# VHH binders against c4kar8: the designs that were tried, part 12

Target 1, 263 residues: c4kar8
Amino acid sequence: MAELSTPSPASPAPLDGGRGDELEKFTLRGARQILQLLQDLITHRGLITAHTGGGHSFMTAVLKVDEERGRVVLDPSPDPQANRRALAAPRLTCVTQLDGIRIQFPLVGLGEGQDKGRPALFAPLPAEMLRLQRREFYRLQVPLAHELSCLLKAEDLARKPVEVSARVIDIGAGGVAVVVPTGAAEFVIGGTLPACRLALPDGEPIELDLEVRNLNRQTQRNGTEQLRVGLRFAALPRAADTRIQRYIFKTERALNAKARGGL

## First folded at step 11 (VHH)

Design r4
Fold by OpenDDE, look of step 14:
Structure r4 (fold): chain B 263 residues (1-263), chain A 125 residues (1-125)
Amino acid sequence: as target 1 above (263 residues)
Amino acid sequence: QVQLVESGGGMVQPGGSLRLSCAASGFTFSSYAMSWVRRAPGKGPEWVSTISGSGGDTSYADSVKGRFTISRDNAKNTLYLQMNSLKPEDTALYYCAKESDYWGDDIYDSPFDYWGQGTQVTVSS
């Protein structure tokens, strides 16, 4: 009676381990490297977007690096509300670019004060800075003439299902950015929107699942707030992928032709 | 390599006018929206205006609406900002900025991927 030793189920390898290792290659942790990169941002007058959470952000810049005190000095927002949010946030996520390379770094322990008699924000030096080139995530700006739209299946504040027609502002192989009226629906980063419909000019809408990846609130000229939503294709059928790629290629070609004086 | 070079800044009295220019190179200029951003002393960067790649759509901050006009010449790869009725509060370093093509990839993004060194605008009596 040979005891069939039931093979112990192989513990699923933590999916997070591989992505973490890849990101580590692009993460600066050395004090000297961090200081140098911050100095480079100063030299290049880097425009930094500081995210405070909840889809809110403001533009800032590094004014100086205080090595003696181990702190970075930032410009405050011209919007007092943004500064209040920043100071209340447990963490700022700062994003910028240098020479086409995305730079991301966290700031914690934000305070306000004065630098040379001018209002400034202060934070300890970041513990890490991520430098990542993301050429593979190219997104085509959608011409207004094409009027791409995406019907989003979302929920309102009461968790009632709602359908929101969103204008597509950019599209790539991996996803779309859309604009929706503020308050049209509640979006949660990392949340999935099932059975959405992307309308392309070349045929029937594509049904697809979308994952919310980014939220950015924008105030329009008329004082109306709009929400920009970055969406990833969660499960894109191959046929849909082909259509999207074809659209991008055709549109790029048309734009380039027009730019060269081709009517 | 992407290059953005601003020009046209200077000193002007309140109520005066200036026209800023931005020469763009190293990318398909007409394929991207372009923006002006300004940075005043003691204040962080402030969005001023955006124009679509085709030039058909424009947007402005409330603070400059009715006074500033953004335009572009895609044949010359040049962005413009006509500034009229200038005020002391318009004093700032003005940047030409290219809109980013890296949207939606991460939960955190930047609206711009390239900008120039800026041109100084000073409005003073």
Scores: ipSAE 0.814, ipTM 0.935, lowest interface PAE 0.6, mean pLDDT 86
Fold by ESMFold2, look of step 14:
Structure r4 (fold): chain B 263 residues (1-263), chain A 125 residues (1-125)
Amino acid sequence: as target 1 above (263 residues)
Amino acid sequence: QVQLVESGGGMVQPGGSLRLSCAASGFTFSSYAMSWVRRAPGKGPEWVSTISGSGGDTSYADSVKGRFTISRDNAKNTLYLQMNSLKPEDTALYYCAKESDYWGDDIYDSPFDYWGQGTQVTVSS
């Protein structure tokens, strides 16, 4: 009867998992947009995971939208304990996917009742729903063994050209995060680094333009100061995009296979 | 285009058996865990069973342990559920569901990304 074997997430998190400004364009806030997306979940019989907090969740589905009362109607869990946790929770975080697109929305004010003589859960319509394509959300944590690097064409403190080899720590469809020694170059948020070279395994480096999006100073365990630089791909050629997406896909497949059936 | 098509449902008496099949296409079947999920009339979805991509690891809901057996044939891209000793409470629409692609270090689990239309199992006395 129990929920699928789910890890015990307990940490507080925003709706978007900490990347809000990257995801805002995919957040629906209009009442008509919300109603249509909920109807799509009904039409496609979406299997929803409702997270109740404390590492607990249950599976549900949207039965209907009650537009007269401004409510969404959900299936109760077959597990009475899951229903009790849901009714006690100040908020449910509902997550599902339609055709590989992630749908996430909060429900507050959950109540129990009857819908045409059958038990049901009720909540006011959500104030927002996230509709996110995986390509725009996923960031691969680069395995250290791959030794991915990006050669940055930047300027030093004297504004002279310098090339800095930076280790890539994550990579996604829209950019990378790298680390460099503090003082290796001067980086300015919004600045553009033209003709950088991203070194992927099994091929020649990819030449691409990068835009600096964030900077964070860090101290390593050995006392060495580093700078973590978030970089967005600018003017990405089609061939470069293809190679990056292939690397991400192959690596995530290998990591998933190792986690599921390896070692 | 990912497709999952269930079949093998029908009417049986209590104590009977059925074998469900799910034909999969549009993805590398052997790379993903697959699950059966059921929905009884007027009730929410209930997880039934999961099998790993290789077929080496299986798990079952307590309500079906010892009666149901999940299996897969990776050469035929087909998932199966053998259901024995069926009870009236097993009456439900049964769905085949694909394990989600990895989304990184997600805080909120979304275990399935595709499922079929389902096949009806009805157990009546």
Scores: ipSAE 0.548, ipTM 0.848, lowest interface PAE 1.9, mean pLDDT 84

Design x22
Fold by OpenDDE, look of step 13:
Structure x22 (fold): chain B 263 residues (1-263), chain A 126 residues (1-126)
Amino acid sequence: as target 1 above (263 residues)
Amino acid sequence: DVQLVESGGGLVQAGGSLRLSCAASGFTFSSYAMYWGRQAPGKGREWVSGISGSGGSTAYASSVKGRFTISRDNAKNTLYLQMNNLKPEDTALYYCAREWPSSYYDEYLAEYFQHWGQGTQVTVSS
């Protein structure tokens, strides 16, 4: 009776060595650390963007960590289609931020069920969680009270030039993420939007070229579909960079002050 | 179900040309931006080119800019990639995609590809 040595599961191919090593420094693999971080997300009621692939995502939250069953409970999308996509996806990429630190983790093996009589999504606990502490990855979430807008120069479906006023949802040294109504304009990843105007509170809008780097269709809780567009500053004058940085610092400081009960 | 079928690959000499096609089905083709990607041996998938739903906007990787031309025929639900002045470094398996999930803005966003074809092999000999 030859004991068929079950081939040891092939170690996942090392992520390309250089980027992999840097990323490894920020990757949590410890069960306790992962559980703690998930619990922190629950405590802070952090909204999570769950990417299902194909440029689709939905907003969710960690509702519960079931340590006994080794699973995480997620809030399902109000959009049944988004949930179907999530369930069909071989992997869900969850992205969120806690205390200005980007958190990313994969979920595999999603299922649907009920938690306390409410619809829920279930997944095994993530094997790893990425916690990016690098300043270079910091993105200021623009407060709703501080409306930041970007006038995008794009083309509509008829290839006519259109200007779309987009709300800036986050801003960093390298770019902005904006939300636009679905169908307002056509975008292509890698495309350039010339002569756009970023409106900052401190003065005249900044004219700048933007490069489309990310597109995500997102269904909001209210059922409204929005397009999130990640935009890189393609050519930013030094003066503009300074203004943007100043805005970020000022806003961050204000937010922190408010959080400390000072405002 | 979304289906993408790439064709037109082959062996070509350096400086030669190829035209790739991608037949799309299972979705409203004109409503989506389409993309070409490629994967060279031992390398990850890389973005090559993109075109908006209407075809009005195009984008190219710096490595192929000026040599490659993306186009689409919405009536035929077909995406094209005209590749001119091919180089050995262009050797790769070429894929078409409805949406490129890669986030270049967010460098650490995991890549998840749902709608890729089987690809078409392009080999450029020196």
Scores: ipSAE 0.361, ipTM 0.763, lowest interface PAE 1.4, mean pLDDT 84

Design x46
Fold by OpenDDE, second read of step 12:
Structure x46 (fold): chain B 263 residues (1-263), chain A 126 residues (1-126)
Amino acid sequence: as target 1 above (263 residues)
Amino acid sequence: DVQLVESGGGLVQAGGSLRLSCAASGFTFSSYAMYWGRQAPGKGREWVSGITGSGGSTAYASSVKGRFTISRDNAKNTLYLQMNNLKPEDTALYYCAREWPSSYYDEYTAEYFQHWGQGTQVTVSS
């Protein structure tokens, strides 16, 4: 009876991986951002898996953020051995999830003490927090000169069908981000926009279904409010996928060539 | 200031029903899509349902589709979640949000937004 050694959950790859540009977009380094995210974890009582190295981890939670002292307070493990490991570790890798988004952050300089008469672990505030929005796919910032657009089929505030031409600001294999005037149509995250048309420079528009994944209201410097809509390709024909990939690749090459002084 | 206050949670037996309410204030309620989320013990927050500002379109997580109904009364600035055929796995803290995720950082404005309520506890017993 061969004991199927349950593969030890692969230690989350150290944040050190050189794929720098993509991770930077997901890395919070601002003190205010970090504090807010930590507060969110507190408010939501988010359970954190703290990895101490060597395949060892324990469950913890952020109990408090001490802004004055610049430290985070963690719930110690009920296992004294886990706490010893944590204290001995040069780095604690904390992994959690909030609103379906994976959050990872390092803690260094862990110490033990008491908070309000209760045992607690203390660490300096993390210098960075990674908020991995499952962007399954690299998103290319669309050059303004390309004038990509997506015709969205949606409903207006009166629940009447409307078609909104939206500028595409970024595109990836998995979807697009567009900007629309506020009030042009109503969107809801999780909603589907059927039979939309994505216009690429290389030919006829691609008809596709889109799922709304993100909504952000943005006030421009000029005071105009715009709605950024993140859209996932809900049903993408293979031919369309190929075209999108080709566009992305071609555009990236061109941008890189330009950056290198070749154009 | 944006305020969201959830209510209507409680203990219910499997197969039972609950209706949650979320009272909204501090913003033009009808101009925003609204969402329900939940957080089960030991789990992260998950999206449950969304509704457009006008109430014309709704969306549901697959886990609750056909059992839950999101609605809103814009005259009362209130969001609702009718939960039918409740299951033990529906046990969670339920919260309403104006944005999803319920917290996000806007890179353009350099602002962190967090517009969700304190939540209401729903416990479904076997």
Scores: ipSAE 0.676, ipTM 0.876, lowest interface PAE 0.6, mean pLDDT 85

Design x57
Fold by OpenDDE, second read of step 12:
Order: structure tokens, then C-alpha cells, then sequence
Structure x57 (fold): chain B 263 residues (1-263), chain A 126 residues (1-126)
């Protein structure tokens, strides 16, 4: 009776090392580096989008790094439901920018408590932080005073064409993030929005096609829900690209000058 | 709890057709865009198609455009993928998802999306 040795389940083939390898160079795993980066986020009062899954996110910030306890302290959402989602999530995906560099890090084991008598969220220090230095990932946070907007041509829930004026919250060479009222239009990741109009301060709106790349329902501090839509420039004329780049550079310079006390 | 259950996969010859289904529960199905993805052996997860809550907006990956058709029945809380003219390169584990990582998020963030099914295996033979 030959014991048919049940073939050992083949170890899942290593995820195709190529793209993973590219990200490794941008991944910080050193404790000191992680602590420094978190401290930098505190110093700069960097706003963090914390993704809880399911297309939901809330705005937070790192309030404190507790090295002794090995934990990070986050600002809770003013929305109790967002906090419940965060606490129920197996992982938070935190996304922010520092000096135009996109930073991403996971938090696991989120808990709630109090810090100095104020409600706070607590998580163990992240084991890794991704710092994307690629220029293509750079996105300028648009100053509120600039009032950038994008007229989106979309469909409503009844499949009727609608135009939605969306505020641009960030802009890069590859696209924009906008906020729209929830329910204003329907979006699908991968969908194209044709003949949209991006309004820059320096002249006439730019007509362009946009591809939906990200959808996040965000609860604002005031408790209102908004839809953040990440949009890629699907077809950008060269002249438009130049204008966008010029705007980004000009704005960055102005922000940096202001930060240095020059304005 | 959000639940997604895929079905309809199998072995098919090149040029053949399959129809996948995804039964959704635990959330208001019509309020969410839904997506199909696939993962071939040794490859990362690939976006295949998406459909808005109402079904008014649809998108396809270039690799499947003209061959695959996404649809949904909101009354039945079911997502469908009709796959025609299947090719060996379409061989993959197919899964439905309520959310999909943005192109602005790299594969690193994809690990945090939890609302997908277990998948259904599609094998296309030469």
C-alpha cells in the first residue's frame, strides 16, 4: 500500500519581483528613519488621508510619536462613524505628502483612547513607510486661495448628463484630485470623462479628457461627506501640460518662499 | 459584513465563452461601483472591468475591451462578466471587488483593500 505522498502545496510563486523591487528602493524599514519621517509629519502638520477600506477615508494627522510605547497617536475624525470604521478595519492605509513627496504607510492594531485628556487614536508604529520620490507621483496641494476648479462632465444616478464643478485639491503632472458632493454624479474607476475643463488662475480653462483612477468617500471635519475623485489626464495637449507644469512650479516657489518668511 | 462570492469559472478552449457571476451581500449593492479583477499565476492583480452603481458608467481594460462585457442586476445584488473569445492569456483567478486601488496607489496599497471575493478560476486551453 504505497502511501501516496500528497504533494506539498506549491509555495505561492513570489510576486513578480520586478515592480516590487522598484518599490523597495522607496520603502523605509529602519526604525530611525520611520521615526524621523513621522516626526517630520508632525512638524509640518501634514494632513493624512486614512483609508479604512471600502472606499472610505477620513482626514487625520499624526499628533505624537510615543517611542517608549512604540506607538503613533492620530487625530480622530469628528465623525464617530469614521472612527468606528477605522477601529474595525484590519489596516489603515495612510497617505500624505511631505515636500511634494508622496508618503504611504500602513497602520494596524488601531485603538482608541485619550491623549492628554483628548480623544485620540493609537496604533503601533508602522513597520514600513513608502516614500515615493518619483516625479510622476508629485502632487501639489492646491492652496485654497487659488480656487482651482474642474468642470466634470459626467452622468447622474439617472444616467443623465450632468456638469459638476469640482474643487481641485491637488494637482500633478499626471492628474488632479477633486472633491464633489456625494451623489452629484456617478463615477467608476477606469471610466473616462470627456471634454472636462480645468480652470487655472493664469488663463482660460483647459479642455481635457479625464480618467477616473480613484474614488474615496471622505467625511470632513464638519461631518459632511464628500467624494474625492482622483483623475488622470487622459489626453493632455502639450500646451496644457506646459501650463500645468508652470502653475505647479510657480505655486511651489511661492509656498516655499512663504515658508522661509520671504512673503 | 461585506461578502462577495464569485462563480462561473471553469475550463474552456480558446475562442470559447464563460459567464462569471458575483453575488454580493452585506451592503447596499446599487450604491457602489463594482469591479472585476484577475490574477494570473505569478502575476499581480489586474483590473479587468468596472461598472458604476447604476450601471451607467462602464470601463474595461484594454486587454479585454471588445471581448468582455460587465453588467449588473441590482435587484439580485449580482455582478456579471460575460467573457467571449477567450484566450490563453485570460487564464487567471477572477474576483469581484467593491473597491479597487487607484493608479495613484501602487501595489503596496492594494493589500489593504479587503472587499473582494475568493475568486473563481478561469482556465483557457490552447
Amino acid sequence: as target 1 above (263 residues)
Amino acid sequence: DVQLVESGGGLVQAGGSLRLSCAASGFTFSSYAMYWGRQAPGKGREWVSGISGSGGSIAYASSVKGRFTISRDNAKNTLYLQMNNLKPEDTALYYCAREWPSSYYDEYTAEYFQHWGQGTQVTVSS
Scores: ipSAE 0.208, ipTM 0.676, lowest interface PAE 2.1, mean pLDDT 84

## First folded at step 13 (VHH)

Design bb10
Fold by ESMFold2, look of step 23:
Structure bb10 (fold): chain B 263 residues (1-263), chain A 125 residues (1-125)
Amino acid sequence: as target 1 above (263 residues)
Amino acid sequence: QVQLVESGGGMVQPGGSLRLSCAASGFTFSSYAMSWVRRAPGKGPEWVSTISGSGGDTSYADSVKGRFTISRDNAKNTLYLQMNSLKPEDTALYYCAKESEFYGDDVYDMPFDYWGQGTQVTVSS
């Protein structure tokens, strides 16, 4: 729906990207792997969204890889203003998908030039590329009817232990986002909440350690303030991970079936 | 899994018409907006047109407005682009693209998550 020649405004994500350390195992750093993946994008005519910062992006594609000069060659945007923003940006964050796998990579040092007499954008080959399967980046918006909750073992303003039952608003492979009333507890980005309990509909609550990754104060329609807390799972046992993925899969299938089967 | 297969491209002289089709499978077609995106030789991808999941809302790039008509048949899982009054500037590979189902779990959104191999439209004398 968005105009591809004009940037879409950035929407605040319900969760920020606090997954840097957990993404290392999905990061390609080998030159041959990077070259092959870029070539695969060329072969499959991959549509790439290049983010220039400030909520701006444009569509592009990889035209070729210049191995001798260690450069990737990109289509310029049909929108001249998008090209100017790209050239002014300290880096481009490129995202695309190949065979259901999300691919993300930075380009730095973007310049303009000519390729076979046509305008083109040039950058050094990326030093790394992320390859993420759907489960690694998908966040399910939890239906209100499920009343998913997480019992947080936190501290109040006076540093005394307090337990807060928080509603889970989204859930993915790496964590949850929850909402609590403002002032229910003191949360510190980077802080760990040990021995919390995540209540899924199917079976016993999962005991897990959570790390606070982001905080966002929100005002509800009735004027009540609440705090959105982004929480990362610490080392998650396979059984717990399996239950979380099963919940996500079952809920997603149910939502898809309802959309198809509605009158 | 998700598959999008474009067809109906070909060679046509200026002023001519073509109708592109896109057969969709592997997802609930009516739940997603669908778009046409084109890539001309030596130029970047350009959005052409979008139609809502229900088919009730359409939008067009200025360069094609009044000449192209997007439509869909949700019973047949098929997207269409009727292209009239074709110009040499319309020469491009035309992709059918699906609205992304992934939202908001990081700051680097993409508008489309799947597209086809495209169908070539060539407008020349």
Scores: ipSAE 0.488, ipTM 0.816, lowest interface PAE 2.3, mean pLDDT 83
Fold by OpenDDE, look of step 23:
Structure bb10 (fold): chain B 263 residues (1-263), chain A 125 residues (1-125)
Amino acid sequence: as target 1 above (263 residues)
Amino acid sequence: QVQLVESGGGMVQPGGSLRLSCAASGFTFSSYAMSWVRRAPGKGPEWVSTISGSGGDTSYADSVKGRFTISRDNAKNTLYLQMNSLKPEDTALYYCAKESEFYGDDVYDMPFDYWGQGTQVTVSS
C-alpha cells in the first residue's frame, strides 16, 4: 500500500541566489499592475500556497484588496497552527497560477483580524509580483511503466566526483526533472553536470551536459526525503533531440490510447 | 489549455449525500493525481482528498474520512467525489485540483497547479 504521501511542499528557496537578472523581466513592480493581478486572483478564485518557511505552507486565497489602506486580505488557514506560523514568519512566499502563468509574491508584515466579522489575515500590498511561464518547454510525465533514468555526474560535499543514478520523473525538449536520494550529491543551481547519461528505452544512453535549474526537497509522508532536481539540456545534439522528441511523442500516444480504453 | 470544470454541487440537508464531478481537459488526465479542495468563508482552503493517476491510491482528510469517496474515470477524464453523511461544516466551495508536478523550472512548487472555478455545496436544515 504505497501511502500517497502528500509531498510537503519544500519551502521555496529565496529568489536571491541564482538568475536575479533573468527574473527581473518577469517581475511586476507597478502598483496598478499589482492591484490588477491581485484582483484577477480574486475574480478567478485563485488558490494560493503561502510558504512560511521551514518547509511549512498553507493554502489561502485573496479575499479582498483594500486599495485605500494599501493592504491585501487573505483567508486564514483552518489550521490554527499554520496561522501562528504565518504570523510569526518574517515573510510569506505566496505561490499561485493564473491562466497557466505561475505567480509568486512576497508578503511582509502579516497580521490577523476580522473582515466583515470573519477571521482574516492582513498584509501590506506586495511590492513586487513575479509572473513566470510554468514551462519553457512541454514536459511529459514519465509513466511508471516506462522508467527512465539519468546517470548524473556530480560532486559530493568534498567536491569528489560521484555518479548518481536518478529516476527521471518528467522529460521535455528542454530538459528533465529527476529524483535523487538526499545526500547523494551536491547540486548548485546554475551549475553544469557534464557528460551525464540519459537512458531512453529505444537504445543506448544519450550523453549530454545538464544544467541545474531547480532544487526541491520533498519529504514524503513516510518520512523519506527526496531531492528533485530540475535539469536543462545544456547542449543537446540533434540526434539526441530527435530521440527525445520521438520518445515523448510515442509515450504520449500510448498514454492517450490507454486513456481511451484502447490498450 | 488545461481546464477543470466542477459540477454537482447544491443544497442538501444534514445527513444527505451529493456527488461532485470534475471534467478535465487539456492534459493527459490519467497521468496525474487529482485532488479535491474546499474553501469555506472564514476558514480558508483545505485539502479534502487525493487520488492517484491510476486511481489505485486514495487519501482523505480526517474530517471527511469514512464519509467521502474520491474516484475517477480516466476514460471519461472525470474526477468524482461522493459525499455521504454531509454536515453543516462541509458547506464550502469545492475545487477540483490537479496535483502539481515538478517541471524542472526555476520556480517554487505548489501542491496544485490547476484548479476549477469550484462548485458550491451547502449543507443546511
Scores: ipSAE 0.694, ipTM 0.889, lowest interface PAE 0.7, mean pLDDT 86

